# Designs tried in a protein design chat: VH-VL binders against o82653r152to333. Part 20

Target 1, 182 residues: o82653r152to333
Amino acid sequence: KSLNVGIIGPPNAGKSSLTNFMVGTKVAAASRKTNTTTHEVLGVLTKGDTQVCFFDTPGLMLKKSGYGYKDIKARVQNAWTSVDLFDVLIVMFDVHRHLMSPDSRVVRLIKYMGEEENPKQKRVLCMNKVDLVEKKKDLLKVAEEFQDLPAYERYFMISGLKGSGVKDLSQYLMDQAVKKPW
Key: E = the ipSAE of ESMFold2; O = the ipSAE of OpenDDE; V2 = 0.75 times the mean of E and O plus 0.25 times the DockQ between their complexes.

## First folded at step 11 (VH-VL; framework fv_lumrotatug)

Design y3 (at its last look DockQ between E and O 0.07; V2 from the best seeds 0.00; counts 0 for: pae E 13.7 > 2, placed apart)
Fold by OpenDDE, look of step 11:
Structure y3 (fold): chain C 182 residues (1-182), chain A 121 residues (1-121), chain B 107 residues (1-107)
Amino acid sequence: as target 1 above (182 residues)
Amino acid sequence: QVQLQESGPGLVKPSETLSLTCTVSGGSISSYYIHWLRQPPGKGLEWIGSIYYSGRTYYNPSLKSRVTISKDTSKSQVSLKLSSVTAADTAVYYCARETWYRSGDYPFDYWGQGTLVTVSS
Amino acid sequence: EIVMTQSPPTLSLSPGERVTLSCRASQSVSSYLVWYQQKPGQAPRLLISGASTRATSIPARFSGSGSGTDYTLTISSLQPEDFAVYYCQQDYNYPLTFGQGTKVEIK
């Protein structure tokens, strides 16, 4: 069984930390190539007969200036056309930063993605760096904000660094794997 | 300026259900978390529960089995129901607001004046 | 739940004196500690949030300090209107919990 997972999020979302924790071993970006030049391999998780491949998708992120014509054009031509390559799309952001100084790009991205579900792709939200949140009650506030987002199957609160919640995410991904060649 | 006001019967019989309403003015209840608290005469404060923007509720475990909090956004009201009351539930009941900004959250910065509910046969 | 313990239960003082109230949490509340003042027949009034931040319109004579499990409310010079019960409350996690209060009364 195999699963291709695309991770979208800002540079500080902790994508690499999460994948490093899940994979256990660092995979060099050059070790495996995808059919597109816009995606980088973050890591490969193998458990038994199941392989989960993680890909970064920097081209899907908006510029700080917002959704300009050039940004939309670039996405349509390069990044968004390849979104269907992933079985699961993880939208990831730093929950601590969100509480302190929200990144509007993340919120805008969520809105831009729309409310329509892709029958061939599952979408999940990953709120990372919960270990940095000192006030536990604040995590409930964040959950309140994002728990009922349309087109998202599930949300996860995790610490890629400390490993909190990662087991559940890993199990979820393994359960999504389908019988196909590696 | 935001204002909160508790209303409801001041007397409830044992085993009956205590029902109170918190009316919020000067702002939308959708902008605040609303909390219910109580204070028995001459005693300290106890948090009962809260209701979030989405309507999700959190209750004190000590009262969870008997407490129901709901809201009506159109009326700008939050309701408290406490079932199977006893004399131990005699208290001044308060509703209070909580809000948060980037600078942090502000718990219970505005309170209702409180309403005394006496449980007696 | 986090248990909040205040001390002393009662404090008898004269106007002009320095007041120091203690609040201890059963576990760290990471400075998410709130102080309230309550006068007879009135709802509590927010004094200090975040262990040390004065609320709007609170006189400068009120100050909060502390970290971890131990916190202090200080009134630099007690005024006649300051005689009341003072409560601490942790806002770190649910369930929200209060101290039992400290009564500041006139000597």
Scores: ipSAE 0.529, ipTM 0.816, lowest interface PAE 0.9, mean pLDDT 89
Fold by ESMFold2, look of step 11:
Order: structure tokens, then sequence, then C-alpha cells
Structure y3 (fold): chain C 182 residues (1-182), chain A 121 residues (1-121), chain B 107 residues (1-107)
């Protein structure tokens, strides 16, 4: 049983911190070598005969200058046409930065990825860096801002650096690998 | 190549609903982000709102209570409804498509020709 | 809401002159700044995006610069077809907002 998980988000969203924390949990981790590809393996979470492979998707990340609609669409289409590469897509953003100084291009990416269901790929939205948010009500407001996005199966409030909420995300991913009904 | 054209009545009475249609040719509206803007005669531009390819809308807070933007993908049309109009709503109304540049900007590169709507008794 | 202020409101110039138009934002827009040209009876035309990136087929005499809150459009040598109104727009945050325009007219 295996699950390929892509992670997308703007720079400094905390993708590496999340994967490092998940690999450092009390589960067996094994490196998976990829053949020559444009995607980097961030880590492998192994439990029994089940593996969850995490991939960084640099081509889908917002650069400091961002991506246009056409470029984002082309990058998502590439991931979609490679059905066995990414069973689950994690869309991640810095919720603390969003509350302090929202970026319309990050909002546009989140909405583009969340507005149209993909029957071959499950998507989840991760609000990262919740440990930096002082007012709990602000997290609920941000979740409400993105609540009308049907392509996201689940929403997670996490801290990739501190580990808050990461167990729920890990369990969800393991459940998807076992159930793999899509 | 995408082309946009606005259509609708040029005269609307106060308190009625302004209704306009943007017809998009040369592509499917399911792949584009369409915006509505307006420009009062001799004045600057005001962003009214946008509709994403999924049907999700964003509205200017100044107009949000009176504005509805919707789409009909079978006709490649995007509609604007503005309720309870007054003389202040007299303007040229534009629809526009946003695009991407390598700089990461989302400017409006394709505009309709605009349609004047006059609100008067 | 981010307020965009353009100056001057009007310039009267002759063909061949250099013109500099100013656009100031009420807060930093991080170079997510767009310039449009609009002639009478026509829709706006995209000139510059990202504060400095010229759109396809826009002549090299048009250039943009600036950062943070202060942005400039320069036309190095005015042509007869350049007499128009110029608008700046921030693409940083919703609601999207425009400056009130600078009219460049023939003296």
Amino acid sequence: as target 1 above (182 residues)
Amino acid sequence: QVQLQESGPGLVKPSETLSLTCTVSGGSISSYYIHWLRQPPGKGLEWIGSIYYSGRTYYNPSLKSRVTISKDTSKSQVSLKLSSVTAADTAVYYCARETWYRSGDYPFDYWGQGTLVTVSS
Amino acid sequence: EIVMTQSPPTLSLSPGERVTLSCRASQSVSSYLVWYQQKPGQAPRLLISGASTRATSIPARFSGSGSGTDYTLTISSLQPEDFAVYYCQQDYNYPLTFGQGTKVEIK
C-alpha cells in the first residue's frame, strides 16, 4: 500500500518543517529513490506495509513574484495527468502571514486549487503556523474565508515546526493509503 | 484569441435593477477569471467584482449588498446585476479578463468595448 | 482599502516631450502595480504590469519604475497617439483599486 502526497504552497509556508516533523514521528521512515524527475522526495512515512511518500512540488510553489493563472493551470494539469504520482495534494499557506499581510496571489492559488473537484486527486488545505497566531478566533475567520471550496476534502490547522495538529494530518494520510478508494 | 463584449439596456430607471451580459468568444469561460468594472463619465475606474472559473465571486465591499455576478457556461456569458440603482450608478461598464505575466501580476489584458448605462427618471 | 493617488491630474505637452506620471499607494503594494492607457471612447489598454514589465507590443518609450508606495510611468518622447488618460492600479489586495487618472493632452 502506498500513497503519493504532493505539497504546494508559497515560499516560507513551512513545507520542509512539516515533512521533517512527520518523518521524525515514532514511525519507521524509509528513503524512496525517485527515477529522474522534476519532483523531490521530502520523506517517507512507513507503518507496517503502508507507506506515505511526500514530494515537494517546486513547479507549483508560488515564487516571490508569484504565478499567473495560465502557469498554475498548466502545473496542476501536469499533476492531474500523472494520476499515480500524487494521490493527495496538500495546499499549504502561512496563516499568521495571511492574517498580518494577506497576498492576493496566495488567496488566488488556494481558491484555484479548491474550487473544482478532481475525481482522481484528493486535496486538503493546511493552515500552517497556527502556533504564531495569538487570537484563536482569527483562525476560525480564516477557515470561514475558504469554506466554500469544494475540492478540499479536509481542512487542517497545524504547526509544522511545533507539531500541533500534525498527528491528525498523518492519520488522515495513513487512512487514505489504506482505503485508497479513488 | 479571447474576445469580450458587453450588452444590455443603455437606460435604467432609478430603484430598478441594472442587468448586463459579457459574452466571451474564442474560449470557454470555465477557464477564465472575469471581472466587471465601471467608469462614470469623465471619471476614473472602479472595480465591481470578479467571478472565478468555479463560480465563486468576490465583490467590492462598497457594492456588495447590491451586486450579483453569475455565469452561464453553456452560452459563454457572465452576467452583472446591480439592484436599487441611482444616478450615481451611471457609468460605462466593462468586463475584462485577467491574465498572467512572468512578473507574477494579474493585469486585465482583454477588455470589452464597454457599454454606457444611464440611470435617470 | 488601498487608496491610489495619481499626480499631476493633467499635463499639457507637445509631441516629442518627455513625461513622468506619479502614482502613490496608501500602503506598500510590493510592486504589484499596473498601468493602463485609455483614449476617448475606448477601453483601457494594458501598458505595464509588475511596476516595470512592459506588455506585449507596447513601445519601448513607455517605462515603469518604483517600489513600495511610490511608482512612476515615463514616456520618453511623446507621440501623437500617446495623448490619453493614464491609470495606475494595485493588484496587491482586494478590493482592486485604481488611481483617478492623469490626463496627458496636447498643448
Scores: ipSAE 0.000, ipTM 0.493, lowest interface PAE 13.7, mean pLDDT 78
ESMFold2 (binder alone), look of step 11: mean pLDDT 90; pTM 0.935

Design y4 (at its last look DockQ between E and O 0.04; V2 from the best seeds 0.00; counts 0 for: pae E 12.1 > 2, placed apart)
Fold by OpenDDE, look of step 11:
Structure y4 (fold): chain C 182 residues (1-182), chain A 121 residues (1-121), chain B 107 residues (1-107)
Amino acid sequence: as target 1 above (182 residues)
Amino acid sequence: QVQLQESGPGLVKPSETLSLTCTVSGGSISDYYIHWLRQPPGKGLEWIGEIYYSGSTYYNPSLKSRVTISKDTSKSQVSLKLSSVTAADTAVYYCARETWYRSGDYPFDYWGQGTLVTVSS
Amino acid sequence: EIVMTQSPPTLSLSPGERVTLSCRASQSVSSYLVWYQQKPGQAPRLLISGASTRATSIPARFSGSGSGTDYTLTISSLQPEDFAVYYCQQDYNYPLTFGQGTKVEIK
């Protein structure tokens, strides 16, 4: 079985930390190249007969300059066809930074993604760096804010650095794997 | 400087709905978490609930079934509705702001002056 | 909910005296403890956040300390304008809760 996972999120989302932790805590990790030049392999998780490949998606990120809504529209028109390459799309952001100084572009991206459903792709929200959030109430705030996003199958609160919640995410991904060559 | 001001009827009949408005000036309400609190005469403070910059709300479980908080960004106003009031709901009602900085969040650093609402027939 | 308990309920003192107010939480609030001052007919005023951080424009005679479940507000030398009710509040978890208050009155 195999699964291709695309991760979209800002540089501070902790994508690498999460993939490093997941690879480090599982049976085996391997590095593989994709046939696309627009996506970078973050890591490969292998457990038994199942392989999960993680890819970065820099082409889907909002530009630092400009209005987020316009940027999203432009990207939908130009480069979002590559999203179909992934079985699961993880939208990831730093939950601590979101609380301290929310980036409207990230929020808009998250919401926009929720308006577009792909029957061949599952979408999940990953709120990362929960270890930096000291107040329990703050985590509840974030959960309340994002709990009912359309087109998102599930959301996860995790710490890629500390490993909190990562087991659940890993299990979910493994469960999504389909019988195909890898 | 940010300022908050509560407004609404000072008298409400039992079983009716208490309605208050918090007008925020000196800043956008989208930059803050706005809270509602109350204080019965001669008693302590009770937290009612809050509304997030995103529009999401969180209420005190003790009042959740009766409380609705909403906001109008264009008017820079946050509203409180408390249904099925009784004499126990007689209190000075406050709105207050909470905001986040790099150093952490600062709860209730600015308050309205409060408005007394009396529940009486 | 986290129950906040303040002591004593009332404290009668003279100007110039040292004031020590206690606040205890039913469980750890991890230093997310706030102190407010309230005078008659006024809204509460933020004094201390994060257990020990003075708010802007708060005189140095006010200080907060403590950790876990036990916290203290200290006024090093009580001034005439300091006679008021003082509340502690936990900002750690929902619902937000306050102590019942300590009234500092003139002897």
Scores: ipSAE 0.417, ipTM 0.800, lowest interface PAE 1.4, mean pLDDT 89
Fold by ESMFold2, look of step 11:
Structure y4 (fold): chain C 182 residues (1-182), chain A 121 residues (1-121), chain B 107 residues (1-107)
Amino acid sequence: as target 1 above (182 residues)
Amino acid sequence: QVQLQESGPGLVKPSETLSLTCTVSGGSISDYYIHWLRQPPGKGLEWIGEIYYSGSTYYNPSLKSRVTISKDTSKSQVSLKLSSVTAADTAVYYCARETWYRSGDYPFDYWGQGTLVTVSS
Amino acid sequence: EIVMTQSPPTLSLSPGERVTLSCRASQSVSSYLVWYQQKPGQAPRLLISGASTRATSIPARFSGSGSGTDYTLTISSLQPEDFAVYYCQQDYNYPLTFGQGTKVEIK
């Protein structure tokens, strides 16, 4: 059984650290490319006959960056057309940075992906770097900020560096791979 | 408590390159957008360009052929170079950092003090 | 390029008066509109973002409104420290552009 998982979010959200923690070994580049040319495999998690393949989807931002020179706009459009190819989409952001200096482009991405359900794709919101947050009650405040977004099936609070919450995410992904098609 | 400060020569000869540095203290420039702007004496503001947290740049098309913005993350610095200057480039130059607000836009809440650059023949 | 046009260019008023400043965009900026205050020799100071959201520590007498192409900054009761030049800026599309400013000066 297999599951293709896209991870979207700003640079430095911790996508590589999370993938490395779950997988432990990188997949050779480009050997499992999707039918797009803009995404690369970050890693493969294997348990028994079940495989979860993680793909990087860098720098997907709305409105402010999508107007201007042709090549900038084309890169944004290509990233959007590729997002629909994944079975599960992880929308990931740095919750510590969000509490200190939120980025409106990230907020718009989170809300855009979370507003309307997609019957062919499961989506989860991943609040990464919880280990850096001083007041843990602030994590609940951020969860409340994004609570009315029906396309997100689950919310995860994790640390990709320290492993907190990562087992729950891995188990969720394995469950989706076993239950497919849904 | 992020602070920005512009530095560089206050006088530049025509046809030469204007070179300024913005030093950011009280925070890292990683994950932030830094902008350059200018204001001719007694006039309004003109946006010059920005550098994204990945190092990507975007410039005002009116200046793009003459402008380079770069960063040095290890020194928390952003540089502006404007080539082939004329008297029309005389202005106070500002660096600024954008900040998120509930509005979902990117206002400039953090500005340097500004530095006057005079282009004099 | 989106042209931002401010009116009036100058207002001469007394403390206590209501101030209404206009900013018009050449196309809709979808409320991605920012207001700044600038005093002589200083950098601009952020007042309002998103057309209507006051920045931290900005007094309640400042308010913004508008949508589409037409935006307004209001100072409900002008204080002595409010005499300055006010700029609007659109943050909707590149290049980022500013209005030419409205100077609010003491009568």
Scores: ipSAE 0.007, ipTM 0.485, lowest interface PAE 12.1, mean pLDDT 79
ESMFold2 (binder alone), look of step 11: mean pLDDT 90; pTM 0.931

Design y5 (at its last look DockQ between E and O 0.09; V2 from the best seeds 0.00; counts 0 for: pae E 15.4 > 2, placed apart)
Fold by OpenDDE, look of step 11:
Structure y5 (fold): chain C 182 residues (1-182), chain A 121 residues (1-121), chain B 107 residues (1-107)
Amino acid sequence: as target 1 above (182 residues)
Amino acid sequence: QVQLQESGPGLVKPSETLSLTCTVSGGSISDYYIHWLRQPPGKGLEWIGSIYYSGSTYYNPSLKSRVTISKDTSKSQVSLKLSSVTAADTAVYYCARETWYRSGDYPFDYWGQGTLVTVSS
Amino acid sequence: EIVMTQSPPTLSLSPGERVTLSCRASESVSSYLVWYQQKPGQAPRLLISGASTRATSIPARFSGSGSGTDYTLTISSLQPEDFAVYYCQQDYNYPYTFGQGTKVEIK
């Protein structure tokens, strides 16, 4: 079984930290060419007969004045054509920064991904860097804000650095793996 | 394996300052949250305060005016100071670790053995 | 502060019996509930975190359940080494607070 996972988020979202933790070793940045887009490989997780490949998607981030996935002009401009290449999309952001100084681009990204579900793709939300949040109550506030987003199958509260909540995410991804060649 | 050990005088006079040190081995204190707790003889547990790995401190409001927690990263030590002690401060004092794992957040998964501090003239 | 209340204060039982300990919070702690075991002359030992997650090396006979304000620690079959004081603690908000403890003693 295999799974291709695209991670969307700003540079400070902690994408590399998460993937490094999940795979147990630091993975050097590598490029992988797909049919239309080159993606950076963040890491590969292998358990038994299942392989999960993580890809960075820097080109999918919205510009400050940009529109989201639903906007055709924005899609062309931001190279959103590669989104359908992934079995799972993880939208990731720094929950601590969100609490302290929210970035409107993150909120827009989450919303502009759209409310329509892709039958061939699952979307999840990862609120990262919970280890930086000193008050647990604050985490709950953020969770309440994003827990019921349309087209998001599940949300995760995680620390890519410390590993909190990562086991659940890993298990979820393994469960989403499909029978296809590695 | 991480280990915590409390150290300091076992006897303090009333009105003086209680000073304890928690030495952490088997890991850096920068990786953990270190908490201080106490337990009077035959009674329950009370949280005194904590120091976050970033350096932020939190204190029990009941003790805030008298408590100071600090850390020395180079020595892997966390210190507790409790001023103006009375007989009511007689207790076994513990330091404990809080950390994160893949399975979640674990408060107080490791404890020191505790050190008895008696306040007496 | 959140007040934690445990019941009963003391429980006298024989080995092999099922044990149920209760912990109630004055307000919801959203499963940020921890259980400890303490024996005389020893530091507390972590049993359960997150209301239901068993700590490493803790026997399977220990389990935690509950949500909101009400939580339970269960020992499916009491062993001789299980006679101790059990504390619940909330780590939902500062200050962290403990229950007054339940003493499980031999009948």
Scores: ipSAE 0.027, ipTM 0.673, lowest interface PAE 4.4, mean pLDDT 87
Fold by ESMFold2, look of step 11:
Structure y5 (fold): chain C 182 residues (1-182), chain A 121 residues (1-121), chain B 107 residues (1-107)
Amino acid sequence: as target 1 above (182 residues)
Amino acid sequence: QVQLQESGPGLVKPSETLSLTCTVSGGSISDYYIHWLRQPPGKGLEWIGSIYYSGSTYYNPSLKSRVTISKDTSKSQVSLKLSSVTAADTAVYYCARETWYRSGDYPFDYWGQGTLVTVSS
Amino acid sequence: EIVMTQSPPTLSLSPGERVTLSCRASESVSSYLVWYQQKPGQAPRLLISGASTRATSIPARFSGSGSGTDYTLTISSLQPEDFAVYYCQQDYNYPYTFGQGTKVEIK
């Protein structure tokens, strides 16, 4: 069993620290086994005969300048066309930063990825850095802010630094690998 | 610094529902994986199930039809309900915290003191 | 379900002796193995996780080893406070399962 997982989100959302906690090692970008040269492989989680491969998609973000349907640069366009190739897409953001100083570009990315269901791809919203949030009830307010986004099958509250919530995400991904196709 | 304490009735009649509460102090249960386990007197340990911060639950298949685990984050509490009890459910019940280590290790590093529940007519 | 089998069921030993406890899984648990110590009237205490990693504040006389289906806990020089029941547990797959325990008692 295998599962390809894309992770998208703003810089410093904690994508590398999350995958480090799940796999315990980094793997350099490779084109040979995945047959994809546009993405960096963040790591591979293996348990028994089940394998989950994590990919980073650098530079994938909606911006006011430089983004338009007709004006998408080839580099950004290549990253967006590759997003649909993943079995599961993790949309990740720093929830502590969101509570302190929300970024409209991040909010637009979350809503853009969550507004339309994709029957060939499962999507999850990952609220990272919960260890920095002093009032945990505020996490429920953020989850409510994004609750009407039908493309997200699951919401995860995690700490890539401390590992909180990471086992639940790992188990979900393993379940998806064994349940495919769906 | 983290402490777990089980509470609830020590005597339950057959066919009734056993109900226990685990209270966590010195931390927030929103960040922890809380498990329930039991140990019949003089015997070994049995894992009952767990609840994650998301509310997702995982149960031992041997008990799944009778068990419910839930949480109340505002009270820092996790509850266990076991329905239709028999004498075989007499045991010391523990709640425990699971701490995630790298490479997927999941040890129980903090345990409550345990509470004896006797099922007797 | 993964069945964990411990041997021997009981050991009677003197302080200073080396203790080796065995734990066998019915299928490979890939070093996802945990050891606990339990004294009378107390909750279990974490000793070893990941087959070989000592928990915080556990004395160096405790060590774990093994792979696949066969694991051991070693106490290099038994102390009077080590009189207890020892359990192994796999945390590889749900349901988590425990061995039946090995009682280590003073001769």
Scores: ipSAE 0.000, ipTM 0.463, lowest interface PAE 15.4, mean pLDDT 78
ESMFold2 (binder alone), look of step 11: mean pLDDT 89; pTM 0.930

Design y6 (at its last look DockQ between E and O 0.06; V2 from the best seeds 0.00; counts 0 for: pae E 13.7 > 2, grease 21.7 > 18.9, placed apart)
Fold by OpenDDE, look of step 11:
Structure y6 (fold): chain C 182 residues (1-182), chain A 121 residues (1-121), chain B 107 residues (1-107)
Amino acid sequence: as target 1 above (182 residues)
Amino acid sequence: QVQLQESGPGLVKPSETLSLTCTVSGGSISDYYIHWLRQPPGKGLEWIGSIYYSGYTYYNPSLKSRVTISKDTSKSQVSLKLSSVTAADTAVYYCARETWYRYGDYPFDYWGQGTLVTVSS
Amino acid sequence: EIVMTQSPPTLSLSPGERVTLSCRASQSVSRYLVWYQQKPGQAPRLLISGASTRATSIPARFSGSGSGTDYTLTISSLQPEDFAVYYCQQDYDYPLTFGQGTKVEIK
């Protein structure tokens, strides 16, 4: 079985930390070129007869500057064409940062992805860096904000660095793997 | 239901500091983003700044050097201070709530009634 | 900052008429567009968020549309209580900015 996972999020979302934790080994910088976007391989998780490949998708994230040309249309025409390459899309952001200084790019990203579901692709939300949040109430607050988002199958509260909640995510991904050649 | 109410002096002298308080009831201020806005008489709306869950503040660059927003969670209050006021700062001042829900961001869905602050000698 | 421009500045109409208000942003705000209604002596009231989503308790006669830089607030049939100033606001980037408003008055 195999699964291709695209991880979407800002640089501080902790994508590498999560994949490093799950994979156990850091993968050298590798890229997969598509017609419109280059994706970096973050890692490969192998368990039994199942392989999960993780890809970064930097082209799908808005830049802090130059928002004038980085609108929905631009993304759809360029980076979003590569979304079909993934069986699962993980939208990831820093929960702690969200509570302190929300990154509008993340909110925009969530909204821009739309509410339509792809029958061939599952979408999940990963709220990362929970270890930095001191008050449980704050986590509950964030959970309430992002739970049951349209077109998102599940959300995960995780710490990619410390591993909290990562087992559940890993198991979920393994369960989504499909019978196809590696 | 959440309610916001602005309070403070309605008259401030030039060069002094305008101080207002937004009291939030029907919910904790920690559950919302609280914004300050103002509206000069007969004119449009201007965003002053905001304070987030953690107390992080963001200010309008046009006012940043003079504005301070803080909060007291125990009192469910958000404060606005605007220093070195001039006649141009005469306006109705509003506090407003922003919240994020699973269906999106809801900016300024609840407002205070506003309080008029006049800058005059 | 993103400059919001509303048009027309004033609109004189009679009850029952269709109202169309325009809001233009100096750059794309990606549907992060909000509409408010303000009556004299009152705080603004949220009408539409996300360019097209009606707020709670807002009558169905109010609708928002648009994308990119151009947005429209429509009142299908103007009611007596609808005479007010209408503001658009971009929620796309800081600083948050408002249009100058459109006054809808009785003809």
Scores: ipSAE 0.018, ipTM 0.628, lowest interface PAE 5.3, mean pLDDT 86
Fold by ESMFold2, look of step 11:
Structure y6 (fold): chain C 182 residues (1-182), chain A 121 residues (1-121), chain B 107 residues (1-107)
Amino acid sequence: as target 1 above (182 residues)
Amino acid sequence: QVQLQESGPGLVKPSETLSLTCTVSGGSISDYYIHWLRQPPGKGLEWIGSIYYSGYTYYNPSLKSRVTISKDTSKSQVSLKLSSVTAADTAVYYCARETWYRYGDYPFDYWGQGTLVTVSS
Amino acid sequence: EIVMTQSPPTLSLSPGERVTLSCRASQSVSRYLVWYQQKPGQAPRLLISGASTRATSIPARFSGSGSGTDYTLTISSLQPEDFAVYYCQQDYDYPLTFGQGTKVEIK
């Protein structure tokens, strides 16, 4: 069984540290991507006959108008065409940074991905860096901010650096891999 | 064109409250994240605090007990109040706009010209 | 708080020379690193964000590099208008902090 998982979010949402905790080591990304597809493999989680592959989708963001933000580099442009290829999409953001200096483009990305259900793709919202949040009740306020977004099947509060909540996310992904196709 | 302009008294007596206003032109301040910073004469820059689009504020812990930042969207103004000032609070005070640039960078792309506030009897 | 340390504090150079300015953070700032230029009597001007991305209208002679804790600003060929104080700033975590500056002055 196999599951392809895309991770989207700002560059410093903590995608690398999350992958480190889930798989223990990074896989050599250059050996598993092609020149025509800019999808860097962040890691592979294997348990028995089940494999979960994690992919980074760099440069995916929304403009104020709700359409994708793009720049001159070709690799950034390729990210939008590939989002629908993943079995599960993890939308990830830094909850500590959000509480301190919210970014409206990140908020629009979260809402854009969460507002319409997609029967071919499961989506989850990950609030990362919860270990940096001193007032734990503020986590509930952020969860409430994004609560009415029906495309997200589940919400996870995690620390990719400390590992908090990561086992629940890993278990969820393994469960999706064995249930596929769904 | 977005423009920021600081205003307020240039001289403040010790123990009183420093009060400054940042006026933003070229759009509503509900579209911008505004920060206050300061620079003592001949010294480097210190971040004082910020106010978000939602009205939420965050302050430098070194100043948190003495600082208040607020906004008045109808006047396109962001205010800074710093209580119980001493000579150490003498500085050029700046307001600046935080913007998001490629890959989540948050530079200050527009700065006011700055206003010198001297704390002296 | 993340301490930003710039070196050297002062450089005296002639136009046309190549300059490399150092900025070191007390912990990784994950390339959330900003460079500003400040001339006497003026507000800081944004040069570089994201460690390496030039702001609008900044000449190509300015480049930034680095990762983790160590960052550099390079000016490939100094022009007369480049003599100023340069500040680095981390934009990774609150409180936002600046280095104390490197003054680049005419020799």
Scores: ipSAE 0.005, ipTM 0.474, lowest interface PAE 13.7, mean pLDDT 78
ESMFold2 (binder alone), look of step 11: mean pLDDT 89; pTM 0.928

